# VH-VL binders against q9h9l3: the designs that were tried, part 51

Target 1, 176 residues: q9h9l3
Amino acid sequence: PRKMVAIDCEMVGTGPKGHVSSLARCSIVNYNGDVLYDEYILPPCHIVDYRTRWSGIRKQHMVNATPFKIARGQILKILTGKIVVGHAIHNDFKALQYFHPKSLTRDTSHIPPLNRKADCPENATMSLKHLTKKLLNRDIQVGKSGHSSVEDAQATMELYKLVEVEWEEHLARNPP
Short names: E, the ipSAE of ESMFold2; O, the ipSAE of OpenDDE; V2, 0.75 times the mean of E and O plus 0.25 times the DockQ between their complexes.

## First folded at step 3 (VH-VL)

Design A6e (framework fv_amlenetug)
Fold by ESMFold2-Fast, scan of step 3:
Structure A6e (fold): chain C 176 residues (1-176), chain A 119 residues (1-119), chain B 108 residues (1-108)
Amino acid sequence: as target 1 above (176 residues)
Amino acid sequence: EVQLLESGGGLVQTGGSLRLSCAASGFTFSDYAMTWVRQAPGKGLEWVSAISWSGGRTDYADSVKGRFTISRDNSQNTLYLQMNSLRAEDTAVYYCAKVPYDSEGMDVWGQGTLVTVSS
Amino acid sequence: EIVLTQSPGTLSLSPGERATLSCRASQSVSNNYLAWYQQKPGQAPRLLIYDASTRATGIPDRFSGSGSGTDFTLTISRLEPEDFAVYYCQQYDYSPRTFGQGTKVEIK
């Protein structure tokens, strides 16, 4: 069967007033949760706002970080031809300046059966932390200095696995 | 005009539930993080919860963790706060506010909606 | 969590005087991610200063912010009648976001 991976990226602010979101970390895990990629990534533009509260990224992480162009090449080699799972994944693809086929994309923030299992409104965008606690009884993002993208990618894959059979059947009958 | 308008406040009994809404207009809602801040009668401001621009990241004050859920619908330009297991100490005016990226303060606030929790 | 302590609790002054409000953090606020808000009775808070010293759009230049690390100050150089209000500092450097308890600036 087609291989499946989960991705989670962290962004920092670049450009005027730090308003541009630039990739600064990417984590990719396989179906079993093993880490395939986890690197801090140096944006090509000056970092104005580390957004540490959300990203967990500090200036120290940029020392010897992988330059964006190189990191992007490595990441795309992993993603190409695979089913890619993420949470609000359009943000990750935007930061990567990458288009992944919609037929191979799975966004756990927009899977109605997943929200139903968590006793949440079907069309609401629920956080990864909330869904993981409700459905997997696991606390993620417990640090006070931002989030671990590895932990988030692992949780995202496990959440998708809860609805995988049902959702893949739905997609086969209702192609995206 | 840039504005936020809260609704859904009211009187509710202890142990009950209530859902607040915040309607945004005059800006691209999906580009900004949003937050809820509350103020008990005669007291100061207390941050309650925040949600990232995509809805993928949320955060909560310890006092509301496990009871309150923040969410957003970017297609409707609406922010929500689902409040469960309400306690008397949750009585407050609830404000929604816009956070223009993490480097800036809360630049746009709603008028607030009053939630009164009684036994 | 970062605890913000404001002082004084109440500041009694006359129009035309300088007001100096203090906000002390229990640990260093990185990148100066500290804001100041003004609140009048029955109204929502209004952002005055962000990033410790940057005035928000439309805020008069009599308002200024300064400080870094753990010690921050809001200064109102010449109080106008409309400036008598409660002022809050707020940090957004570390989760959870926290507010100070407020300083009331009242007419003497």
Scores: ipSAE 0.006, ipTM 0.548, lowest interface PAE 10.2, mean pLDDT 87

Design A6f (framework fv_amlenetug)
Fold by ESMFold2-Fast, scan of step 3:
Structure A6f (fold): chain C 176 residues (1-176), chain A 118 residues (1-118), chain B 108 residues (1-108)
Amino acid sequence: as target 1 above (176 residues)
Amino acid sequence: EVQLLESGGGLVQTGGSLRLSCAASGFTFSDYAMTWVRQAPGKGLEWVSAISWSGGRTDYADSVKGRFTISRDNSQNTLYLQMNSLRAEDTAVYYCAKHLDYSGYDYWGQGTLVTVSS
Amino acid sequence: EIVLTQSPGTLSLSPGERATLSCRASQSVSNNYLAWYQQKPGQAPRLLIYDASTRATGIPDRFSGSGSGTDFTLTISRLEPEDFAVYYCQQYDYSPRTFGQGTKVEIK
């Protein structure tokens, strides 16, 4: 099987005024969109702002959630040595306190052929919702009750698959 | 050593035209998006226009859309800004800059002054 | 478009002191796609920090960036004479890319 996964994380606000983003949910899917990991994660710091409208996370989800250090170990075991696809994936890796090799990282918010396919400026950062609607004719992140990180990870993998051949060729010519 | 050298600035009347050039060296020009940023005398930085690595995509600030055209010649390692229907408020130092992939601007030219008078 | 507001407009300090510069966005810069630049009179801007907290190549470690969402900070831990300049923040999360109006760090 392909050694490629897609990840999407949900963050809650911790620290002063809730401005620090702390990992509170992580979903990982394989190349075909099957779920490999999906857990609520308890941050080591007090949650100031659940950001529920975007994260979908509520206080109830923190009951019996996996502690950050344990979840991090599980997640890194899945990601290590694989090509990891995400959208604005810098935020996910920062929340995980993890540095994945650039050569094995694919960020669908920074793939010029993907923006080109969507009739968007190549150097602009487009939202996952917009790219998914334009290219897959699917509505994700609908409503005010928060986003599904499983849905977002699946959409991210499908978006990457649209440009995979072209982008892998580009990366072979222009290593990051 | 990365270098960007602007030229083509000068004094021009309102309604006139100028073409700015930016000669690039020290990196693979065709692999990077490029941008123009301007700065009016005594004021801050204002993004003007950007062009993708291939020249296939361009973007413009609303204040210059329809009047300015960004282009590039990858065989000559040169970026251009064609400025038409110039206005007094276009008076500024114009910088060309290289994108740090799809993030900020890691290298800038020395700037070229464009003065538009009535 | 995202409007970036920098404060203070002018910061008067002595060499050796810590400088803390703020940049506030009118809308969330959700991907931490925010850069800081230094500009000296008659010179082009110089990239200091990108992705809110990553130092650009060749930038001394006394410069650090932090923040997320709408509130970002540039810190110069111990001002050197060459650090007195104008500093600009810039977001590249949403088109059009926008700059703050600048903060001037001057000798007291």
Scores: ipSAE 0.000, ipTM 0.450, lowest interface PAE 18.2, mean pLDDT 87

Design A6g (framework fv_amlenetug)
Fold by ESMFold2-Fast, scan of step 3:
Structure A6g (fold): chain C 176 residues (1-176), chain A 117 residues (1-117), chain B 108 residues (1-108)
Amino acid sequence: as target 1 above (176 residues)
Amino acid sequence: EVQLLESGGGLVQTGGSLRLSCAASGFTFSDYAMTWVRQAPGKGLEWVSAISWSGGRTDYADSVKGRFTISRDNSQNTLYLQMNSLRAEDTAVYYCAKYESGFLDYWGQGTLVTVSS
Amino acid sequence: EIVLTQSPGTLSLSPGERATLSCRASQSVSNNYLAWYQQKPGQAPRLLIYDASTRATGIPDRFSGSGSGTDFTLTISRLEPEDFAVYYCQQYDYSPRTFGQGTKVEIK
C-alpha cells in the first residue's frame, strides 16, 4: 500500500580488524519499486575493510558521500510511520542506529509463508538471492563486483507482495 | 489454544524400531514447519529432525541420519518420527515442537523413549 | 556448526535478586536469530525470548534479552519463586539448529 517501503543497506568494516559494520549505502524503494532514496554514506570512523565483494563499495564512492549524521536524518524521515520491508532487516536498523516499531516491520528472512512457497524449511534463514530465484525466477547479486542495494530492495518488496495478504491477515490475528 | 500431544514412546531393545506421533491442534498445521527435539536423562536439548510445511523438505541431525525418518500427514494434523536401528544413546524424552520463523514457539509435553541393551 | 556456550553452568540466587545469564556463540549469529527457553523439572521447554530481545507472548517484563553477534544475555530483573529453572539459548541462523548446554538457576 501507499505507506510501505522496502530498504536495503550496505555496510563496510570499521574498528579493529574491520569487525564493526558501519553504514555505507542505503536504498529505499516504494511499493511499486520506484527509488525513493539511494545514497553512498560516509561512516564517521575510518574504513578498514570495504567488503567490496559483497557491498559493491569502493574508495571512489566515498568521495562526496553523504555524512552518516545527515544521511540518517534523511532516511528516518522516509521510514517514520511507514511499514518497512527488508531482508534480515535488523542489520539495517542496527547500522542506522535506529529503532523501528516491530508492528510496522516486515522481515522477508523471517516470514514462514515465503520459505513455504519456496519449499524450503521454515526454520531456515534463506538468502535473498535464493528466495528471489525460486519465487520470482530472477537472478540478483550476480558477479563479483558486489551487490546492488537498489536491486535487493526491489526484490525484497516483490517477495513481500507474494505473501502480503496472507501475512497481514496473520499479523492482524497475531499482533507482534 | 495451540496444543501438541506426543505419543508412541516406550521401552525398546537396541536395534529395534519405534514410531512417535504428535497430534497438533489450535493452528493451521499445514502452514508450519515442525521439528523433533530430544533430551537425554539429566542432559540438555538436542535438535533431531525438521520437516517443511508441505513435507517436501526434511533435515536431520548427523547422529540420526539414515536411521530416523520424519514425516507428516496434513489431512490429520499429525507429525511422525520413525526411529529404526535404535541405540542406547537414543534414550531421551522426545518433544514435538512448532516452528515460527526459525524459533520454537510451542512444545508438546514429550514422550519418553528408553533403549535397552 | 555453531556451538553455543552458556555461563555460568549453575547460578545460585535468592528470590528478589537479579539473574544474568550468558550465551556465547562460536561464530557470529546473523540477524540476532537467537532464542531463550525456560524448562522446569518434569516439564517441556517454554519460549521466553526470540530475535535476541523480543519477549514471547505472555512472558513477564522481568525477562529481557540483549546482545548481538557472538555474545547474548538473558536478564531476569527480580527473581520470582517460579523462575528457578534451567534456561537454554538456541540459534536458528544456520543449520543445524543448536542449543546451549543450559544454565540452572537454583535457590541459594
Scores: ipSAE 0.000, ipTM 0.452, lowest interface PAE 18.3, mean pLDDT 87

Design A7 (framework fv_amlenetug)
Fold by ESMFold2-Fast, scan of step 3:
Structure A7 (fold): chain C 176 residues (1-176), chain A 119 residues (1-119), chain B 108 residues (1-108)
Amino acid sequence: as target 1 above (176 residues)
Amino acid sequence: EVQLLESGGGLVQTGGSLRLSCAASGFTFSRYAMTWVRQAPGKGLEWVSAISGYGDYTDYADSVKGRFTISRDNSQNTLYLQMNSLRAEDTAVYYCAKDSYYGELFDYWGQGTLVTVSS
Amino acid sequence: EIVLTQSPGTLSLSPGERATLSCRASQSVRSSYLAWYQQKPGQAPRLLIYYASSRATGIPDRFSGSGSGTDFTLTISRLEPEDFAVYYCQQYYDSPWTFGQGTKVEIK
């Protein structure tokens, strides 16, 4: 049995017109939903767009934020060798400038049985909010000034647990 | 060239319903949050509602919560505001506005559409 | 919610004069998350200033913003005929997003 964690990152816009997504917060929870890591992270580049309504990030969060290089080291120590669960997780790994083995990665936006359980098309990419409401009867990302990456990571882990046995069996038969 | 064009405004009775549309062009619609801002005759600006680029997060001013629903169709580059249980105080010009790269301020606005609610 | 109070309500000036418009917040607007808009009769608002002092694209350099915390100012150094309009401040630090009531800059 390999240890499992769930991750959710918040990104701010850097680069021309804020088109580049840079890491500004990361939350990691264990299998039971307990927080292992939750820090605001200072990007190495100038922030052009905080995307605050969605990210929850404001300039004051950057005052005591952990510099990217240090935060990245801390995060990678937690993720290395573990099964990592996320939603559209390739965006999180890109922001971390990190490659996690596909065999140890679980993306709840690309698990056909999870969509099937939610009465959604198996090949569609459904939002975390929709899947959480449909399958867990819980509202997330509603009426807030931004997303809570802790809340999102916890919801992501709970969603994965709904299909864990079926999906792990599938992966054992069909290794990536 | 960014363009926003509202439609659907008109005269409606108290307690009635109306649906506003905003046709967007000149930018990647799905990447930006969109907002409705209204202005009552002779009054200032009031934020009404916002929706994320994916459409999975919405927010509302307390004055319209439970009565108005914001939605979007990214395949048609169109923003909507469904207004139910309309009141006289909802009478205003309704503007469609695009959130800026710098936050929840509005870098482009439509021309506005007038909604008049009377008894 | 953060209430923004603009003063004066009306500013009567002649072309060529300097206009100074104030916006006061009921609580600190941290990170200078304050914008200014111009609105002419029958038209939609136009973004002038963001981050309290950064000029939006295409806005003439006679427009400048300053201030922090609870006190913000929009200055028009030399009024042109097209500058006679209503001006609104907006904070985007904390939801709900709020606007000031407006300052009308009118011809004397």
Scores: ipSAE 0.006, ipTM 0.488, lowest interface PAE 13.0, mean pLDDT 87

Design A7a (framework fv_amlenetug; at its last look DockQ between E and O 0.04; V2 from the best seeds 0.00; counts 0 for: pae E 12.2 > 2, placed apart)
Fold by ESMFold2, look of step 5:
Structure A7a (fold): chain C 176 residues (1-176), chain A 118 residues (1-118), chain B 108 residues (1-108)
Amino acid sequence: as target 1 above (176 residues)
Amino acid sequence: EVQLLESGGGLVQTGGSLRLSCAASGFTFSRYAMTWVRQAPGKGLEWVSAISGYGDYTDYADSVKGRFTISRDNSQNTLYLQMNSLRAEDTAVYYCAKGEDYLYFDYWGQGTLVTVSS
Amino acid sequence: EIVLTQSPGTLSLSPGERATLSCRASQSVRSSYLAWYQQKPGQAPRLLIYYASSRATGIPDRFSGSGSGTDFTLTISRLEPEDFAVYYCQQYYDSPWTFGQGTKVEIK
């Protein structure tokens, strides 16, 4: 069996009117929730909107942040060949300018058995905060100072573990 | 027990080619990135090339870029290094290596010697 | 490319002495993405330290690593006869991965 990691990213606004989402922090945890990677990342282009309320990213974080090219290389080396778990994970891969094989990708925002455990509609896209509160009895993303990508990645891995056996068997029978 | 065994080294003329192999056992080969590191006789270590677990990412040292090709066959648990347009400075012991996180190497083979003569 | 410069080039010591080996990077090695290896003649390298300070499995506690940024140190608190070897540092922060040129620890 393949090794499994969970990822969460925080983005800032770049490009015209800050509409492009660019990577500014990335956290990766292993199956046990141990932090494998956690860096602030300097986007290759001008930051128009720090989006601090959600991202938690401020100007001071960028002073010694790892340049995007270097950080991307480090992150991709960790992800490649592994099952990667995330929440709405397509946004994280887009920010990384990276395509991870669909067969090795697990998105906790769209796992029907996980929704059933949370007593939520099976086909609904559920927020990480909501699922974590209902299934793990934990509050994440508390306050208005922004999200913690370490906390979010750890929560995502714990949520996946709740349905891992069932979902991996389902995917083996129904390859994506 | 993790085992890595290099083969395919030997004497080759400048401009020639060789293909190195590394037979892997004792672990799920496709889960791990693999790396070639070389050491010229009496010299230090030089990173040569790396390949991801399923081969979708490769990287090379500038000194070998365009001449060497790293590849793997996960059904045969074998890592390869195709070495073309060999030069005298390519003379070295070539090691294959693996690590848990791709980035540092906790298991090494015993190496295979490549000698390039002019 | 990140150049690693090790000092001293050769360290001549007796068993029981403390050895201090330095590795300096040409640019910052963030997150302590630095490893140390030992190599004896005719043998493959052996991992000693990863993440600058974490000992690999089976490595005696007389080996310790420290440092961050551009300055890293390997310390052998009390040299044993089997510790006389060449030591290499290696960064895995940015491609290409690079090694220092080595420090030889030899019997005085």
Scores: ipSAE 0.007, ipTM 0.535, lowest interface PAE 12.2, mean pLDDT 88
Fold by ESMFold2-Fast, scan of step 3:
Structure A7a (fold): chain C 176 residues (1-176), chain A 118 residues (1-118), chain B 108 residues (1-108)
Amino acid sequence: as target 1 above (176 residues)
Amino acid sequence: EVQLLESGGGLVQTGGSLRLSCAASGFTFSRYAMTWVRQAPGKGLEWVSAISGYGDYTDYADSVKGRFTISRDNSQNTLYLQMNSLRAEDTAVYYCAKGEDYLYFDYWGQGTLVTVSS
Amino acid sequence: EIVLTQSPGTLSLSPGERATLSCRASQSVRSSYLAWYQQKPGQAPRLLIYYASSRATGIPDRFSGSGSGTDFTLTISRLEPEDFAVYYCQQYYDSPWTFGQGTKVEIK
């Protein structure tokens, strides 16, 4: 099968006034949407703001969470050498303190043909929720309990598959 | 098999201190959160404190905050509860329990009785 | 905090009968983060059910859990003599972890 995965991370607020975004959950799915990794992750710094409305993370999730250093090692082993799909994926890589090659990175928030299929301006940054509803007729990120990073990673992979053939062809002709 | 063995309970006067220990075996101790749950004579269960696998996260019931300290020694597979400024209402059997997920408690020790009197 | 209320407080039954124990939460316990424990006199609690309906290893199939949101049930289809004990529900959805007050299943 393809050496392609999709990732979605949840972050909590650490540091002064909770302004630093620290990794607190990571989900990775394969091409078919099967879960390869889904762990709550304990930041090395004190959590000031759980951002629960968006992250879905509560204190209960942290007590048995995998420490950041260990989780990072596990995640990087999965990502290294693969095509990694995400939505606004720079935020996920920043939280992981990781550089992934641009040639192997696919960001569904910056793929002009995907926006075009959704009847959106090609250069606009559209939310994952909007693109998923418009193109897959599926509601994600519903309710007040926060987002499911598994659900988001699965939706992200399905969105990429809609433009995979034409976008890979574009990238072959226009290497990043 | 998983075993949890508590020790350190006994009779102590109000205002006193006591340290409980829990010796764990049969699982990779450092990978699991550990907890203390207590039960007053003839009463129900009350969660007291939790500690993450590497000890970098701790949490406490409001009734014990500032008085009790949970800690662990992963090299010795041992969990501790340091109890200070003890009150009569702290009288209970204290159970050591292994935490799964977020936490439900899949294995429990036999408990150790702490009696606090004036 | 989430308050769990168990009912009845005491259930008096004979061996062979069906026992139905209720646990109600003061607010929704999402993701079915609800467990059930059995405690016999002088013994530590024993895990019976986790995630509202998953039976723990070694627990007989006469024990079953069901429910979601605020209403949860533990059912013992056919009481055996060793099942007469106190049963506790516990939620792990929100801090602090809380237990119900217990239901005592006793011989009639």
Scores: ipSAE 0.481, ipTM 0.806, lowest interface PAE 2.5, mean pLDDT 92
Fold by OpenDDE, second read of step 4:
Structure A7a (fold): chain C 176 residues (1-176), chain A 118 residues (1-118), chain B 108 residues (1-108)
Amino acid sequence: as target 1 above (176 residues)
Amino acid sequence: EVQLLESGGGLVQTGGSLRLSCAASGFTFSRYAMTWVRQAPGKGLEWVSAISGYGDYTDYADSVKGRFTISRDNSQNTLYLQMNSLRAEDTAVYYCAKGEDYLYFDYWGQGTLVTVSS
Amino acid sequence: EIVLTQSPGTLSLSPGERATLSCRASQSVRSSYLAWYQQKPGQAPRLLIYYASSRATGIPDRFSGSGSGTDFTLTISRLEPEDFAVYYCQQYYDSPWTFGQGTKVEIK
């Protein structure tokens, strides 16, 4: 089977009034939760809103940040050919300005068996925080320090592993 | 082993200019932010300037804004500090420091002395 | 800017004694954004503690950092002769990065 990785990104606000979401951090973990990539990323445009409360990103993080174009290349090299797991992953891909093949994408925000397991409506979009609490009995995204993309990526992978067999069988019968 | 070696210090008149250099080795230079920190004789440490790994981001203390310019040449593993319009209060030992993580300084050079006289 | 005030200015102690150094910030600083440095006469500063409580590589365990919010502490559990130096705290929570004015630990 193909290698699986989980990805989570943090974005800051750029452009007019900070309405443009730009990649500022990306974390990628393997099947076992080991960190393969975790970098702060410098957007090509001026940061208007760090969105620190949610993103955890601060100005000092940009001093060691990898330029977007370089980071994008690094990330794409990791993702290429892999099954990529994420939560609401379309946001991550959008921020990366990259779209992974649908057949190799797993979005934990759209896996009915996962919601069912968490006693949630199958067709509802549940937050990563909620699913993690319900299914893993773990609190993530706690505090005022913002999200940890590594923690979120790890949680996402663990959630997927709970339904991996069932979901992979489903996808085999119903390819996207 | 990480090594940082400053050079370019010396005696300069008020209003003059100097360019400091810092030769780095022992680590992937472009991956890390670099900083200048100075210390006036008998005084404490003062952060002066910082630059990102690829030079896309720079920051300065208010005391040197508009007068100092930090830059780097990653092909030469060298950090620079162009100092213009020097003042007596700029007299200090200038340290080159390697930034780690969110910019604490895990390695320092031995410093180079800049003396600004009237 | 965040102003860091260290106390005391000078700490006179004998080898073997416990040293407690304070660093107070003018505003709250996340504990993960404070560092401590040691500087001996004629030498460059050396990193001791980062993220308020993490010891840098090669730093003896007699050095420890603690604190959160506005109050941080560097403790030397048992002073060695080589520990007599000036100690600086530094915040990297927000630009500009700032240092405390230093505490001199001198031999009594």
Scores: ipSAE 0.020, ipTM 0.635, lowest interface PAE 4.9, mean pLDDT 92
ESMFold2 (binder alone), look of step 5: mean pLDDT 92; pTM 0.935
OpenDDE, look of step 5: ipSAE 0.007; ipTM 0.573

Design A7b (framework fv_amlenetug)
Fold by ESMFold2-Fast, scan of step 3:
Structure A7b (fold): chain C 176 residues (1-176), chain A 120 residues (1-120), chain B 108 residues (1-108)
Amino acid sequence: as target 1 above (176 residues)
Amino acid sequence: EVQLLESGGGLVQTGGSLRLSCAASGFTFSRYAMTWVRQAPGKGLEWVSAISGYGDYTDYADSVKGRFTISRDNSQNTLYLQMNSLRAEDTAVYYCAKELYDSSGPFDYWGQGTLVTVSS
Amino acid sequence: EIVLTQSPGTLSLSPGERATLSCRASQSVRSSYLAWYQQKPGQAPRLLIYYASSRATGIPDRFSGSGSGTDFTLTISRLEPEDFAVYYCQQYYDSPWTFGQGTKVEIK
C-alpha cells in the first residue's frame, strides 16, 4: 500500500449553547478510495446542537455510536505512521485531540499547485466543494440533509492525487 | 519571519463597540487556527476567542459570548475581533496569537498587543 | 472548565539558583496538552514548552518541563538574569483554553 489515507470528520456542538465542537463521525479511506473506517462517534458530553445542515448527523445516528475514547484509539491506530490527507485538516486533528507530524500531513486547502489548477489565487483557502467541482467536475455536499464524510474523504484523496508527484517533490526539497 | 501586528485599540465608553485587526505575515495564514488572548492591567492571561484556519468554526470564552465576534479574511491575511456592548471588565491588552501546528496546539507567535480601555 | 493553579505565586531567588514551578489542573489534561510561557513587563508572552516537555525552538536547555495528568512542573536550572519574569502554564486539551494565574520569579 501507499501508506497514505484520507480523513474527514463531522463535528456536533456540545457545551454551553453548543459552541464546543466535538467529534461525531469519522471516515477514513485508502489511496484507492476504499473505506477503512466510518463510524458515528458518541461525544462524552451532551449534544446541544447536531449542526445537521453541515454535519449530516441526526439524533438517530447517535444510537449505538462508538464512544469517543474507543473510536479515538481505533482511528489513531489507522493514522499513526501514515501520510494523512485532509481538507482543512487542523479541524479533524483538533476534534480527535491528536497531533500528527507535519511531515506526514497533507492539507488540500493549502497546496498552491492545486489552487493554481483550479484558477484560484494560490494563497486563498478554497472549499472542498469548489475544488472538487472545478478539478473533478463533480458536485459534492449536495442536498439539504448535510455532508457525507465518506464522500468528502474520497474527494480529498482524488484532489491530492492530481498534484501528488509535484507536491511530494516540493516537500522533499522544502521539508515542513 | 512570522509577524502579527494588532491595531484598533483605544479608549471606548461603556456600551460602545470597537473592532480589532491583526495583520499576519511570514506563514501560510489559512493553514493555522488563530486566537485572541487578553490581559487586564496587572492580571494574568485570559483566552478570549479562537477561529479555525478555514473559518468553519469559532469558539468563545463565556465572558464574551454574544458580545464578541471573531472572523478572518484569508485573502488579506487578517484576523478580526468585533467587540460590542463593552464593559469596564473588558479593559485589557488584546493579543493576537497563532497556533503552533495545524491541529489544536499552544501559541507559538504573538503580536505586541493593543490596549483597549473601557470607561465611563 | 479546567482550572490551572500555579504555585508558588512568587519565587524570590538569586542568579545561579534552580527554579521549580508547579501547575496543577482541576482535572486530567490528556495527551500532555500543556504549555509554558514566559512574559516580561511590557512584552507579549513567549512560548517555552509545549506537550508538557517539548522545548520550543530557540529556548535554552536550562528550561525543562515534566509531568502528566494533573501535575506539571517547569524547571529552570541555574537562573540567568534574563530569566526573572512571570511564567504561565496553559492547557489546550479542552475548550475553553485556560491559563494558570502565573508565578513571578524575582531577584532576591
Scores: ipSAE 0.006, ipTM 0.477, lowest interface PAE 13.2, mean pLDDT 86

